# Miniprotein binders against a2bj90, part 34

Target 1, 235 residues: a2bj90
Amino acid sequence: MSRSARRKTSALNTVLRVVEVFASIQGEGPFTGTYSVFVRLAGCNLRCPFCDTRYAWSLEAGKPLGVEELVEEIARYEPSLVVITGGEPLLQRHPLNSLVEGLESLGLRVQLETNGILPAPARDEQLWRVYHVVSPKDVPVRVPGAKLHPSWVDYARATGRAWFKFLVANEQHVREVAEYVAKLGIPRSRVYIMPLTPEKLDMKELLELHSRIASLAVKWRLNFSPRLHLLVQLP

## First folded at step 15 (miniprotein)

Design NX3
Fold by OpenDDE base, fold request of step 20:
Structure NX3 (fold): chain B 235 residues (1-235), chain A 83 residues (1-83)
Amino acid sequence: as target 1 above (235 residues)
Amino acid sequence: NPDDEDEAQWLLKLARIYQRAAERAARRGDYDKAIFYLDLAVELLEEALELFSNPEIRKQIEQELQTTKERIEAYKKKLEEQK
């Protein structure tokens, strides 16, 4: 490979397309309540009809940012956690590994949000070391083209650093999740159910929906994920 | 059972939440989102219908189901016209 090809591949590994960077509270999954910096990456391999971040679907919606500059920006917030989200962060896998390396070198904890369509991290990737919340879109919401990659189950078993978060509306959805995770051999302790909330719910309706889904989580012996940021009116 | 009636009333309420969300989406021309929430409303109304024994309530739910299904088909046509 020519020196020019190595420089082009190195430059491609050091730039991310970023939609937004902001500090808030992690509202969902195993890290709920954690003071976090959110890095929303551009581009998605799905077109979920219920998506609240449709502005992140195109790669062109993101600005190109250097990994080093982004690490410095994140570090200024003194976060307890860095949450990498977006459309689908793993579409930018190479520069994302470089970002994780930079953040871990500063002692920052990293959590990835992914739809689980792309393969789980391999042992030689920096992404192997971080936490992952996988949000399948095939069950129960049946988004076209959504399919959990099998390697996420293997990664979860090997590392204990993955959780699976499912959107649910009723008991039938919770049953479908319970059957799905049992079939895949995912431990129930790694499974979260989360209310399927439409945009701009009334707070009373939002609280009632949370209560109903939380009760189903107890009944079905699954973990409950709130949408805490919606309940406390944070971004 | 009083528990079944409370559950049925909740399912009706939740269906109506999704119907309102669908109508907001449709007013913005987001027919994909509108159809998705109406499909959820249909599932919830069908489940509620199984729990209600009162013939008058059942008839109301059946009418709401039919109207919701017709609205889905109307939004599918509009979605095709946008492509």
Scores: ipSAE 0.850, ipTM 0.941, lowest interface PAE 0.6, mean pLDDT 94
Fold by ESMFold2, fold request of step 20:
Structure NX3 (fold): chain B 235 residues (1-235), chain A 83 residues (1-83)
Amino acid sequence: as target 1 above (235 residues)
Amino acid sequence: NPDDEDEAQWLLKLARIYQRAAERAARRGDYDKAIFYLDLAVELLEEALELFSNPEIRKQIEQELQTTKERIEAYKKKLEEQK
């Protein structure tokens, strides 16, 4: 009871279902190489066949954690970046906004990873101020149920805080991505292509695939994203 | 054209990487992932076929393509059985 009296926020706004919290390097996208704490939220609205985090698909996989406790745990790592990922973290949008508020109050920089099906943040959301890496799953590999919400393009234009990342295997995929982003009005400077890598590739195969996709990025004048954590064998 | 030859050999190598990944996924019972990787392998084999003129090489790729498509159908049956 005395602990409950200290809280000014509703219980619904202060609890997240969290699969894992860990320190590593952000291996993908515009913040590649940054010392980061990853917060993996439970639940996903897709069942991508290539997903390497299937253990986060169910909300039941997450443990309930209070936002205040989670902020304290994250802060102890002294991260340069907090990466909120999942599953699909926007499924827990309401308490996620509370987490972002707590992290920003400590001056911690936040990045969200999302499949972009749910709408971009509104101006009055704490999520409005964070960075977003949006990975649409309807191109080139066409995951059933995936569709990028158009608000993400508007959000990127208005704020400059969103980038779009696509898994590709070959030049045909890159062409499909290029056509898709052109149709949606996404400038190439905000687009990353990333190698579609299976689990357990040997290092030579992994490096060769990276090299081939990086060459395509140069050819098509798109940004290249590695999977740096795979190259350096970090989680 | 040396670049076309290099590209064709890479497409074959990548197709085989995805075929091996599919087999690993199937051994774990992840038939949806296995099908996904085999579909990628089919795309890559079809692209490679367009770049090779040698009839013996083309015949080998066509046979590999047919075998891969048969594996896809087999895994689709396995996936439905899991339901």
Scores: ipSAE 0.833, ipTM 0.929, lowest interface PAE 0.8, mean pLDDT 91
Fold by OpenDDE base, look of step 19:
Structure NX3 (fold): chain B 235 residues (1-235), chain A 83 residues (1-83)
Amino acid sequence: as target 1 above (235 residues)
Amino acid sequence: NPDDEDEAQWLLKLARIYQRAAERAARRGDYDKAIFYLDLAVELLEEALELFSNPEIRKQIEQELQTTKERIEAYKKKLEEQK
């Protein structure tokens, strides 16, 4: 292989398309309340009608950023957690493994947000070592083309580093989630339900919706994910 | 049952929240998002209708359901015209 081919393959594994990097509080899932740096990657394999980050759907919406430069930028925030999100982060799997390696070398904890369509990490990937919050888009709300890859269930059982987060509006949605996770053999302790919030809710309506869904979580013996960032008016 | 009435009132309120979200989306030309929220509103209105025994309230919900379904079909047509 020529020096030029090695440089091109190394460059492809070391550059991410990044939409934004910002510090905030993790508002959702098992790490709710954690001071976090969010890395929003560009590109998505879905077109969810309820998506609040449509600007991240195109790969071209992201700027090319080197992994080393991105690690240095993240480290300056002194985060308790690095949250990798976007459209679908696993579309950039190769440079993402390099990013995780860099972040872990600094002792930083990493959480990935994924729609679970692409395969879970293999044991030889750096991504195997991090935390994953999988948000299936096939239940209870069905997005065309969404199907949870079976390897996420196996990954969750093998590592204990995966959780599953579902958007719900009512008790029927919670029932469908309970049936779905039972059928797949996902432990209820790894399942979160989260209120399906439209944009521009008033605070009273937002709080009441959170209260109703939290009560359903208790009734159905599931974990509750707030949208804490919306409740406390953070990004 | 008082508990059923409280739940039914909540479901109506939530349906109307999603209807308002749909209207905002439709005004922006986001008909996919509008249809999505109206479908949720239909599900919630149908559930509320099962819980209400009052004939006047039931009639109101049935009218709101019909209007919502008509709006979904209108937005489906608009979404096709955008393709």
Scores: ipSAE 0.862, ipTM 0.945, lowest interface PAE 0.5, mean pLDDT 94
Fold by ESMFold2, fold request of step 20:
Structure NX3 (fold): chain B 235 residues (1-235), chain A 83 residues (1-83)
Amino acid sequence: as target 1 above (235 residues)
Amino acid sequence: NPDDEDEAQWLLKLARIYQRAAERAARRGDYDKAIFYLDLAVELLEEALELFSNPEIRKQIEQELQTTKERIEAYKKKLEEQK
């Protein structure tokens, strides 16, 4: 089969294990505020203690959905952005590329959320053309098994379509992030710090933490990411 | 200076936010998450301790720190029981 025919066949016959599909706003990172459809894929290669989506860790948590059917479901929401998240979506890389192909054929903008352990997209992958928010888990709090694959820095430089986002609680964490990104050659303009917010904070505490981390972002000349969906009480 | 006092008070408040988050996680049986938040609280309490010079305040922080470390050990035992 030709390369074009192989890609079309893969999209039609490919299955993703999906935990949930829902509409909300993108509350984090460079696309904050965008009306989005979230596709949470099952499976993760980490067991972060702070994870708010532990229900997505096992591949068994996902329902098998055909890529064609999933594209049609997503399109019905008429999203401004499709956010592919998880678990770790790159564990399902092959069918994920098929999903991206289908979504892009409809003109839908796609953003991937990844912990960056698996390599960045190759030039011949559909994932090459979409946006990526990479959240390394080896800084400031080191999660066992976490290590950013170096290809993500090369990808960000080559394409301009990757940003790096870090959960922080205090200035010492911000200092560690700053040292980490400087060592890797990641420009500050590509870096977001975001408040490490536990679940069920009252609104005053949530706002105070946001304010403190935003002030640190200004002080350290880094971008600030809110957790806007928490502030406006959306899923 | 005023920024150091404000920082110290915030570190204490944030430590207590994480302590409450740990309690909520423990009630759900998520002892690894509870330990994570208590470890953050310990870090924040230790940082705050370095910023206060008042002996009574320092003693209170040291007591809170000790209690938090004891809870970490208790939750570690519960986490092992889940294995």
Scores: ipSAE 0.827, ipTM 0.925, lowest interface PAE 0.7, mean pLDDT 92
Fold by ESMFold2, look of step 15:
Structure NX3 (fold): chain B 235 residues (1-235), chain A 83 residues (1-83)
Amino acid sequence: as target 1 above (235 residues)
Amino acid sequence: NPDDEDEAQWLLKLARIYQRAAERAARRGDYDKAIFYLDLAVELLEEALELFSNPEIRKQIEQELQTTKERIEAYKKKLEEQK
């Protein structure tokens, strides 16, 4: 391989297909309320009917960005948290590990959002050290083809850096989640239930949904995740 | 039981929230999303039906269920036409 060919191969490992980068508040899960920079990666291995970010489904929706350039852009925001989301970010696993390395070298804290179909990080991956919010899509919402990879439970147990978040509409859904996590051995302290909120819901209905699901979280001794960004009208 | 009445009314309200969401999705051509929300609405209406004993209320819910199921089938046809 010539030097030019090696450089081309190395550059492919440092490029991500990125849909958008923006600052906002993490509105969901264990880091709710944190000033964050969101990096939405292109491509998804699911076609969830309820998806609010369908524009990120195709890898072609992303613009190619160099990892070094992206790290610098993210750092300029001075975030308290970098949230890597998508689509499904693990479809771009190799360059994603490079991004994580760059962000961690600057002392930036990273959280990944994933549907959990692809395996959890291996110990030799940079992703091993980041926080993960895993959103299985086979319960209760039953998206075809969605199945949580069992390695995520092992990863959560080994590292303490993974949480599991489920969309629910009613108590029947919460019961299904409780059965699912009990079968998998996921402790309640790692489980979040979140209201299944349609787009463009008026504020009164949005608050009522939040109230009802939060009450169920207390009843079932599970953590509650708001969709805070919707309540405060941030992206 | 006043808690049963509150729950039953909430289930009806939530079903209608999802029905409206389905209509919005269908206007955009997102028939898979529309079907998903209507399926949720059917589940909620079925739960609500079990909590009401008044025959007039039950008849109205059963009509709403039938209409919703018909919309699901219509949207399934539109989804197949997009393929």
Scores: ipSAE 0.848, ipTM 0.931, lowest interface PAE 0.7, mean pLDDT 92

Design NX3
Fold by OpenDDE base, fold request of step 20:
Order: sequence, then structure tokens, then C-alpha cells
Structure NX3 (fold): chain B 235 residues (1-235), chain A 83 residues (1-83)
Amino acid sequence: as target 1 above (235 residues)
Amino acid sequence: NPDDEDEAQWLLKLARIYQRAAERAARRGDYDKAIFYLDLAVELLEEALELFSNPEIRKQIEQELQTTKERIEAYKKKLEEQK
């Protein structure tokens, strides 16, 4: 293999298309309350009508950043967690594995946010070692073309490093989630329900919606994910 | 049941929250998001209608439900015009 072929393969695995990098508090899922750096990757395989980050749907909306440069940028924030999010981060799987390797070499914890359409990490991927929050888009809200890849259930069982987060509005949605996870054999301890919040709720309406969904979480014996960042007015 | 009435009132309130979100989306030309929130509002209004026994309240919900469905169809047409 020529030096030119090795440089082209190395270059493809070392550049990410990044929309934004910012520090905040993780507002959702098992790491709620954690001081985190968020890396929003460009490109998505879905077009969810409720998506608040539509500017990340195109790969072209992201700037090309080197993995090494991005690791250095993240490290300057001294985060307790690095959250890889975006449209769908796993569309950039190869350079994302290199990013994870770099971050782990610094002792940084990494959490991925994914829609679960693409296959779960294989054992030989650096992504196998990190935490994953899977947000299926087939239940209870049905996005066209969304289907949870079965390998995420297997990954969750094998590693204990995956959780499943579902947007819900009412008890019927919570019932559908409970039936779905039971059918797939996902342990309830790995399931989070989260309020389906529209943009620009007042704080009173936001709190009431959180209260109602949290009560349903208790009733249905599921974990509750707040939208903590909305409650505390952080990004 | 007082618990059913509280739940029904909450469902109505939540439906109206989503309707307002839909109207904000539609004003921005985001008809996909508008339709999505109106579909949620329809589900909640239908559930609330099952819980209310008062004929006057039921009639109001039925009218709101019909208006919401008509708005969905209007936004679907606008969404098609954008393609």
C-alpha cells in the first residue's frame, strides 16, 4: 500500500464534521446534572418533525475539524462528561471511534446520544467502551424510517452501558413504551421516559408537564428523565 | 371521578399547549412541526373527551377537535406546496 493510500485512509478517519461545541449541564437521562461538554456532530438519517436542531441535519452544516484539535478543545473545559450528540453521530462512525480513543486516553468519560437506527458498536470499536443513550423514534412517536436496530438490545445486555430514552406526552405513550421494551426484552431499569416539551413553554407549564410525566414514571415503574437544562435555563 | 376530571382538565391544557406550539411553528413556515403537535393535540383531546361526562364540555371538546383536524389538513396542503 502506497504512502498516499495510507494518508487518504488516515485523513478520512481523523476529521469530523462538527456543528457546535459547548459546555453545559447534562439535562437528560442517566447522567442528569453532570457538567458536560457537548459535541454536536452534523448529519442525520432522520427528519423528525419535532427536532429542535434541524440546522444539524445536513453534513455540510458542520465544519471539518481534526480529531486531535477537537480533543484539545474539549479537554480545555475540564468536563466531567463528554456528550457526543448531533443529528446522528454514528453517521461519522470511523472518525468518532478515533475521537473516543483520544478522549479516553485523557481519562475523560464519554456518552453518545443516538437514535438507534444504525448498528450498535462492535467489540473491536472504541465506541464499545463508552456509554450510550439510545432515543428510539419508532415508539411512541413514529418517525417515518425509524426502526431500532436489534443490536442495541444485545449491546445493552452485554455491557450494561446503554439506556433507552423515550419522549412521552400522556399515559398511553407510557403504556406503548412499556409494551415495546417488554417485547424487546429491555430491562425497565434501562428505560427512561421524558416529557415531550414544545419550544417556549412557560416555567409553570413546564413544571406541571414534568410533574405529570414523573408521576406516570412511578406508576409504570420506569425511570424519569427531566429536561433539566430547560428547568434551569441552560443550553 | 374527581381524579378523572383532574386528568381530563390536564389533557385539555396539554392539548392547548401543543396547539400553541403548532401555531408558532406554522407562523415560521414549519408545517411538519405544526402537524406533529396538532396530531398530539388530537390524541389528547380524544382522550379527554372519553373522560368528560358533561354534555357542554364534551360539545366544546368535539368542536375543538374538529377545528384541530381541519387545521392539520390545511397545513398538509401548505406542506405539499413547499415541495
Scores: ipSAE 0.854, ipTM 0.943, lowest interface PAE 0.5, mean pLDDT 94
Fold by ESMFold2, look of step 19:
Structure NX3 (fold): chain B 235 residues (1-235), chain A 83 residues (1-83)
Amino acid sequence: as target 1 above (235 residues)
Amino acid sequence: NPDDEDEAQWLLKLARIYQRAAERAARRGDYDKAIFYLDLAVELLEEALELFSNPEIRKQIEQELQTTKERIEAYKKKLEEQK
């Protein structure tokens, strides 16, 4: 390819459709409590009824933003973690790999949140080296069209860089999660259960739900994920 | 036994939390979210029934179940009207 043609192709590969960029704490999963910059990408391949971020479902909700400019914006926050979320970030896989390259070149730690329907990263992708929190929506909640791609289990075993997080309301749900992860060969150390919290819960109810699900996590020897940002009233 | 009664009372409380969440979602026109929370409430009420032996309490839960299922059908109709 001529140099001018390569420049044109590179520009197309370096644009992401971004809904929002903001600083907060990571409130869920293995990186809970970490000062983070969140990058919410537009587009989702699911329409979960419980989704708290419906405004990110449409690709049109995102504004085009150059990857290089986005890396600079993120770096100015001096984050301890960059959380890439959405919608479903893997719908923008190719420019997402470019973003990851830029962030890693600055020594920034990156974590991706995904519903796991699209395949896990290949070894030649920049995403291969990123940490992933995979939230399947086919157990115990059963969202139509949700199916965990089996490559995520293989990826987790090969790299140790993936964890699996499940929304649960009661012990029956926890039992279903335990059976599911055992069948797939996902070790308990990689599994988080998280309370299924509706919006506008008062603090006493929110804390009681957290306490009940945490007790189940101990009983079933699974990791517990809070929704810490709700408890401390951060975005 | 006491552990089953504590769990059963919590399941009832949680079901009511989800019922209130469904009402809030319905007021915003989010009937798919409302139905999702009511389906969870039905699951929790059915589990609570398995743990209560008192016939008077069981009858009250069964009435709550019936009311909740009627709300689900009403919200399904509203959701179809939005299509």
Scores: ipSAE 0.837, ipTM 0.927, lowest interface PAE 0.7, mean pLDDT 92
Fold by OpenDDE base, fold request of step 20:
Parts: sequence; C-alpha cells; structure tokens
Structure NX3 (fold): chain B 235 residues (1-235), chain A 83 residues (1-83)
Amino acid sequence: as target 1 above (235 residues)
Amino acid sequence: NPDDEDEAQWLLKLARIYQRAAERAARRGDYDKAIFYLDLAVELLEEALELFSNPEIRKQIEQELQTTKERIEAYKKKLEEQK
C-alpha cells in the first residue's frame, strides 16, 4: 500500500459527521439516570416513521469534526458516560472506533445506541470494548429493510455488554418481543421494553403509559426502560 | 371483568393519543408518521373491541375503527402523491 493510500485511510478514520453534542441524563436503558454527554452522529440506514431525530438522517446534516477535537469537547463535560447515538452511528464505523479509543484512553465509559442492522463489533475493533444498546426495528414495529444482524446475539453472549431495547404500546407488542428474543436465544435479562411515546404527550398521559408498560414488563419478566428525559423534561 | 374494562378503557385512551399524534404529523405533511400512529390506533381499538361487551361502547369503537382505517387510506394516497 502506497504512503498516499495510508494517509487517505488515516484521514477518513479521524473525522466524524456530528449533528450535536450535549450533556444530559441518560433517560433510557441500562444506564438510566447517568450523567451523560450525547454525541449524535449524522446518517441513518433506516427511515423509521416514528423517528424523533429525522434531522440526523442525512450525513450532510452533520458537521465534520476531528476525533481529537471531539474527544476534547466531550472531556470538558466530565461525563459519567458518553452516549454515541444519531441516525445509525455504525455508518461511521471507522472514525467511531478512533473516537472510542480516544475516549477510553481518558477513562471515559462509552455506550453506543444502534438499530442492530449493521454487524456487531469484531474483537479487533475498539467498539468491542464498549456497551451497546441495540434497538431492533423489525419487532414489534416493522420498519422496511430492518433486520437484526445475527452477530449482535453472538456479541451479547460473548461480552455481556449488549442489551436489546424494544418500543412497545400494548401487551401484544410485549408478547411479540418475548417470542422474538426467545427464538434468537437472547436472555430476558438483556431485554428492555420501553413505552412507544408519541410527540407532545401530556405529562399525566405519559406517566400512565409508563405505568402500564412497566406493569407489562413485570408480568412478562422483562426489564423496563423509562423515557426518563421526557418525565424530567431534559433533552 | 372490572380489570378487563379498565384495560379496555386504557386501550381506547391510548388509541386516541396516537390518533392525535397522527393528526399532528399529517398537519406537518408527515404522512408516513401519521400512518404509523394510526396503524397503532387500529391495533389498540381492535383489542379494546374484544374486551368490551357493552353494545353501545362496541358500536362507538367500531365507528372509530372505520374512521381510522379511512384516514389511513387517505394518508397513504397523500404519501404516494409526495413520491
């Protein structure tokens, strides 16, 4: 490989398209309540009709940021967790591995949010070492082109660093999730159900929906994810 | 069963929440999101209909179901017109 090819691959691995960086409380999944810096990456391989972050679907919606600069920006917040989200963060897999390396070098914990369509991290990737919350888009809500990549089940089994989060509205959705995870051999301890909340829900209605879905989580012996940020009115 | 009636009332309430969300999406020209929430509303109304024995409530749910299905078809047409 020529010196020019190595320089081009090095440059491509050092820049991320970033939509936003902000500090908040992680409202969802196994890290609920954690003071976190959120890094929303641009680009998505899906067009979910229920997506609240449609502005992140295009890669062009993100600004190019150097990995080193982004690590420094994140570190200034002194986060207890760095949450990498977006459209689909794994579309920027190469520079994302470099970002993770930089963050881990500072002792920062990293959690990725992914739709699980792209392959799970390989053992030689920096992404192998971080936490992953996978949100399948094929069950119970079916997004066209969504299919969980089988390697996420293997990754979860091998590392114990993956959880699966599902949006649900009723008991039928919870049943479909239970059947789906049983078929895939995903242990229930790694499964979260979360209320499918529409935009601009009244706080009383939001609380009632949380209560109903939490009760279903107990009944079906699944973990419950709140949408804590909506309950406490944080971003 | 009083528990079934409470659940059925909740399902109706939730269906109406999604219908309102769909209407907000449709007003923004987001017919894909509108259809999505109306499909959820249909599922919830169908489930509620199975739980209610009261003929007047059943009739109301059937009317809401029909109206919701008609709205879905109208929004599908609009979504096709945007492509």
Scores: ipSAE 0.854, ipTM 0.942, lowest interface PAE 0.5, mean pLDDT 94

Design NX7
Fold by ESMFold2, look of step 19:
Structure NX7 (fold): chain B 235 residues (1-235), chain A 83 residues (1-83)
Amino acid sequence: as target 1 above (235 residues)
Amino acid sequence: NPDDEDEAQWLLKLARIYQRAAEQAARRGDYDKAIFYLDLAVELLEEALELFSNPEIRKQIEQELQTTKERIEAFKKKLEEQK
C-alpha cells in the first residue's frame, strides 16, 4: 500500500481518544436498568450549557487507546450492554466502527449515544447494526448549531434501532417535542421524554420532577425515560 | 379548579428549583449553565403569572421575575469577563 494510505489507515483505524471506561447501569432510555460498561469518548461538537460531562468536550481530554486493547478491557467486565458515549462519539467515526466490529465479534450488545448532528450510519458501516439513542439539542433546549441530521429519522424507520430522547422541564417543552417529532415523522413509540434535572436535587425534588414528567409522558402518549442512575446514586 | 392550582404551585416550585441550581452553578463559575437555568425559571414564572389572579401574589411573581432577569444580566456580564 502507498505511504499516504498506510498513514491514514494507521492513524484512523487503531486508536480512540477515551476519557473513561466504567461499569454501571444504563439509567436512561429504552435499555434502562441494564448492566453496562460505559465508554466515554473525547471531543464534542457542542457546548451545551446544561452538559454534565464538560470534562469530555476537548479531544485532548481523551487518552489514546488502541481498539484491540479497548475491546479486551471492555470484555473483562462481562457487560450485558456496551454504551458508547462522550462528548460526541461520531467525531471519532472511523476508529469507532473498528471498536464496534471488535465488540460484535464477541457477541456484545452495543448502544451509541449521540446528539444526532452528524449523519446516521451508512448500511456498510459496523455502526449500522448497533442501537442508537439520539438526543437532539435543538428542541426544546435550543443549543446553537444543534440541528438533527435528517438521516437519523430515515435510519430509525429502516432499522428500528434508533430512539429519540429529549430533556424537558414542563408541558410547554413536551408540546414542542410533540410538534417536532410529528413534523419529522418520528413515531411516538420511538420518543422518550426525560426530566431536565439540575445537579444536587434532594431525593424529594428528584422524585417529584420524575413524577411530573412521567405524568406528562402519559398525557402526551410518549415514552418516559427516568434518570435511574441519579435515583440509585450510581455514576 | 384543583388542577390549575396544583399546576401553578408546581410551576413556582420548579422555577425556584432552577433558580437555586443557577446560583449553585454560578458559585462554580459555570455562568452559561447558570443563565440557562435562570432562563428556564423566567419561562416558568411567566407561565405561573398567567394562572394567578390574586394581586399580591402577582406582584410578588413580577418582582421575582424582575430580580431573576437582573441576575441573568449580571451573569451574562460575568460570562463575558471569563472570555
Scores: ipSAE 0.824, ipTM 0.924, lowest interface PAE 0.8, mean pLDDT 91
Fold by OpenDDE base, look of step 19:
Structure NX7 (fold): chain B 235 residues (1-235), chain A 83 residues (1-83)
Amino acid sequence: as target 1 above (235 residues)
Amino acid sequence: NPDDEDEAQWLLKLARIYQRAAEQAARRGDYDKAIFYLDLAVELLEEALELFSNPEIRKQIEQELQTTKERIEAFKKKLEEQK
């Protein structure tokens, strides 16, 4: 391989397409309430009709950023957690492993948000070491082309660093989630249900929906994820 | 049962929240999102209909279900016209 081909392959492993970087509070899942820097990556393998980040679906919506520059930018916020989200972050798996390595070298904790369609991290990937919140899009709401990759169940059992988050509207959706996770052998302690909220919901209706879904979480012995950022009007 | 009536009233309220969200999406030309929220509204209205015993309320829900289904078909047509 020529020196030019090695430089091009090295450059491909060190550049991410990034939509935005911002500091806020993690509003969802097991890290709710944590001061976090969010890194929204560009590109998605789904077209969920309920997606609130449609602007991130195209890879071209992101700017190319070097991993080293991105690590320095994140570190300036002094975050308690780095949340890697976007469309689907695992579409950029190679440079994402380099990003994780850089962040972990600074002692920063990392959480990935994924739709679970792509394979879970292998033991030799830097991504193996971080936390993962998997949001399946096949249950209870069915997005065309969504299917949870089986390796996420194996990863969750092997590491204890994965949780599964499901959007729900009513008790029937919660039942479908309970049946789905039982069939896959996912422990209930790793399962979160979250309210399916439309955009621009008023605060009173938003609170009532949270209360109803939280009560169902208790009834069905599942964890509840708020949408805390919507409740406190943060990004 | 008073608990069933409270739940039925909540399901109606939530269905109407999703219907409003659907109409807002449709005004923006987001017919895929509009259809998605109307499908959820149908599921909730059908569940509410099973819990209500009052014939007048049941008739109103049945009319709202029919109107919602017609609206879904109208938005499916518009979505195909955008392709």
Scores: ipSAE 0.861, ipTM 0.945, lowest interface PAE 0.5, mean pLDDT 94

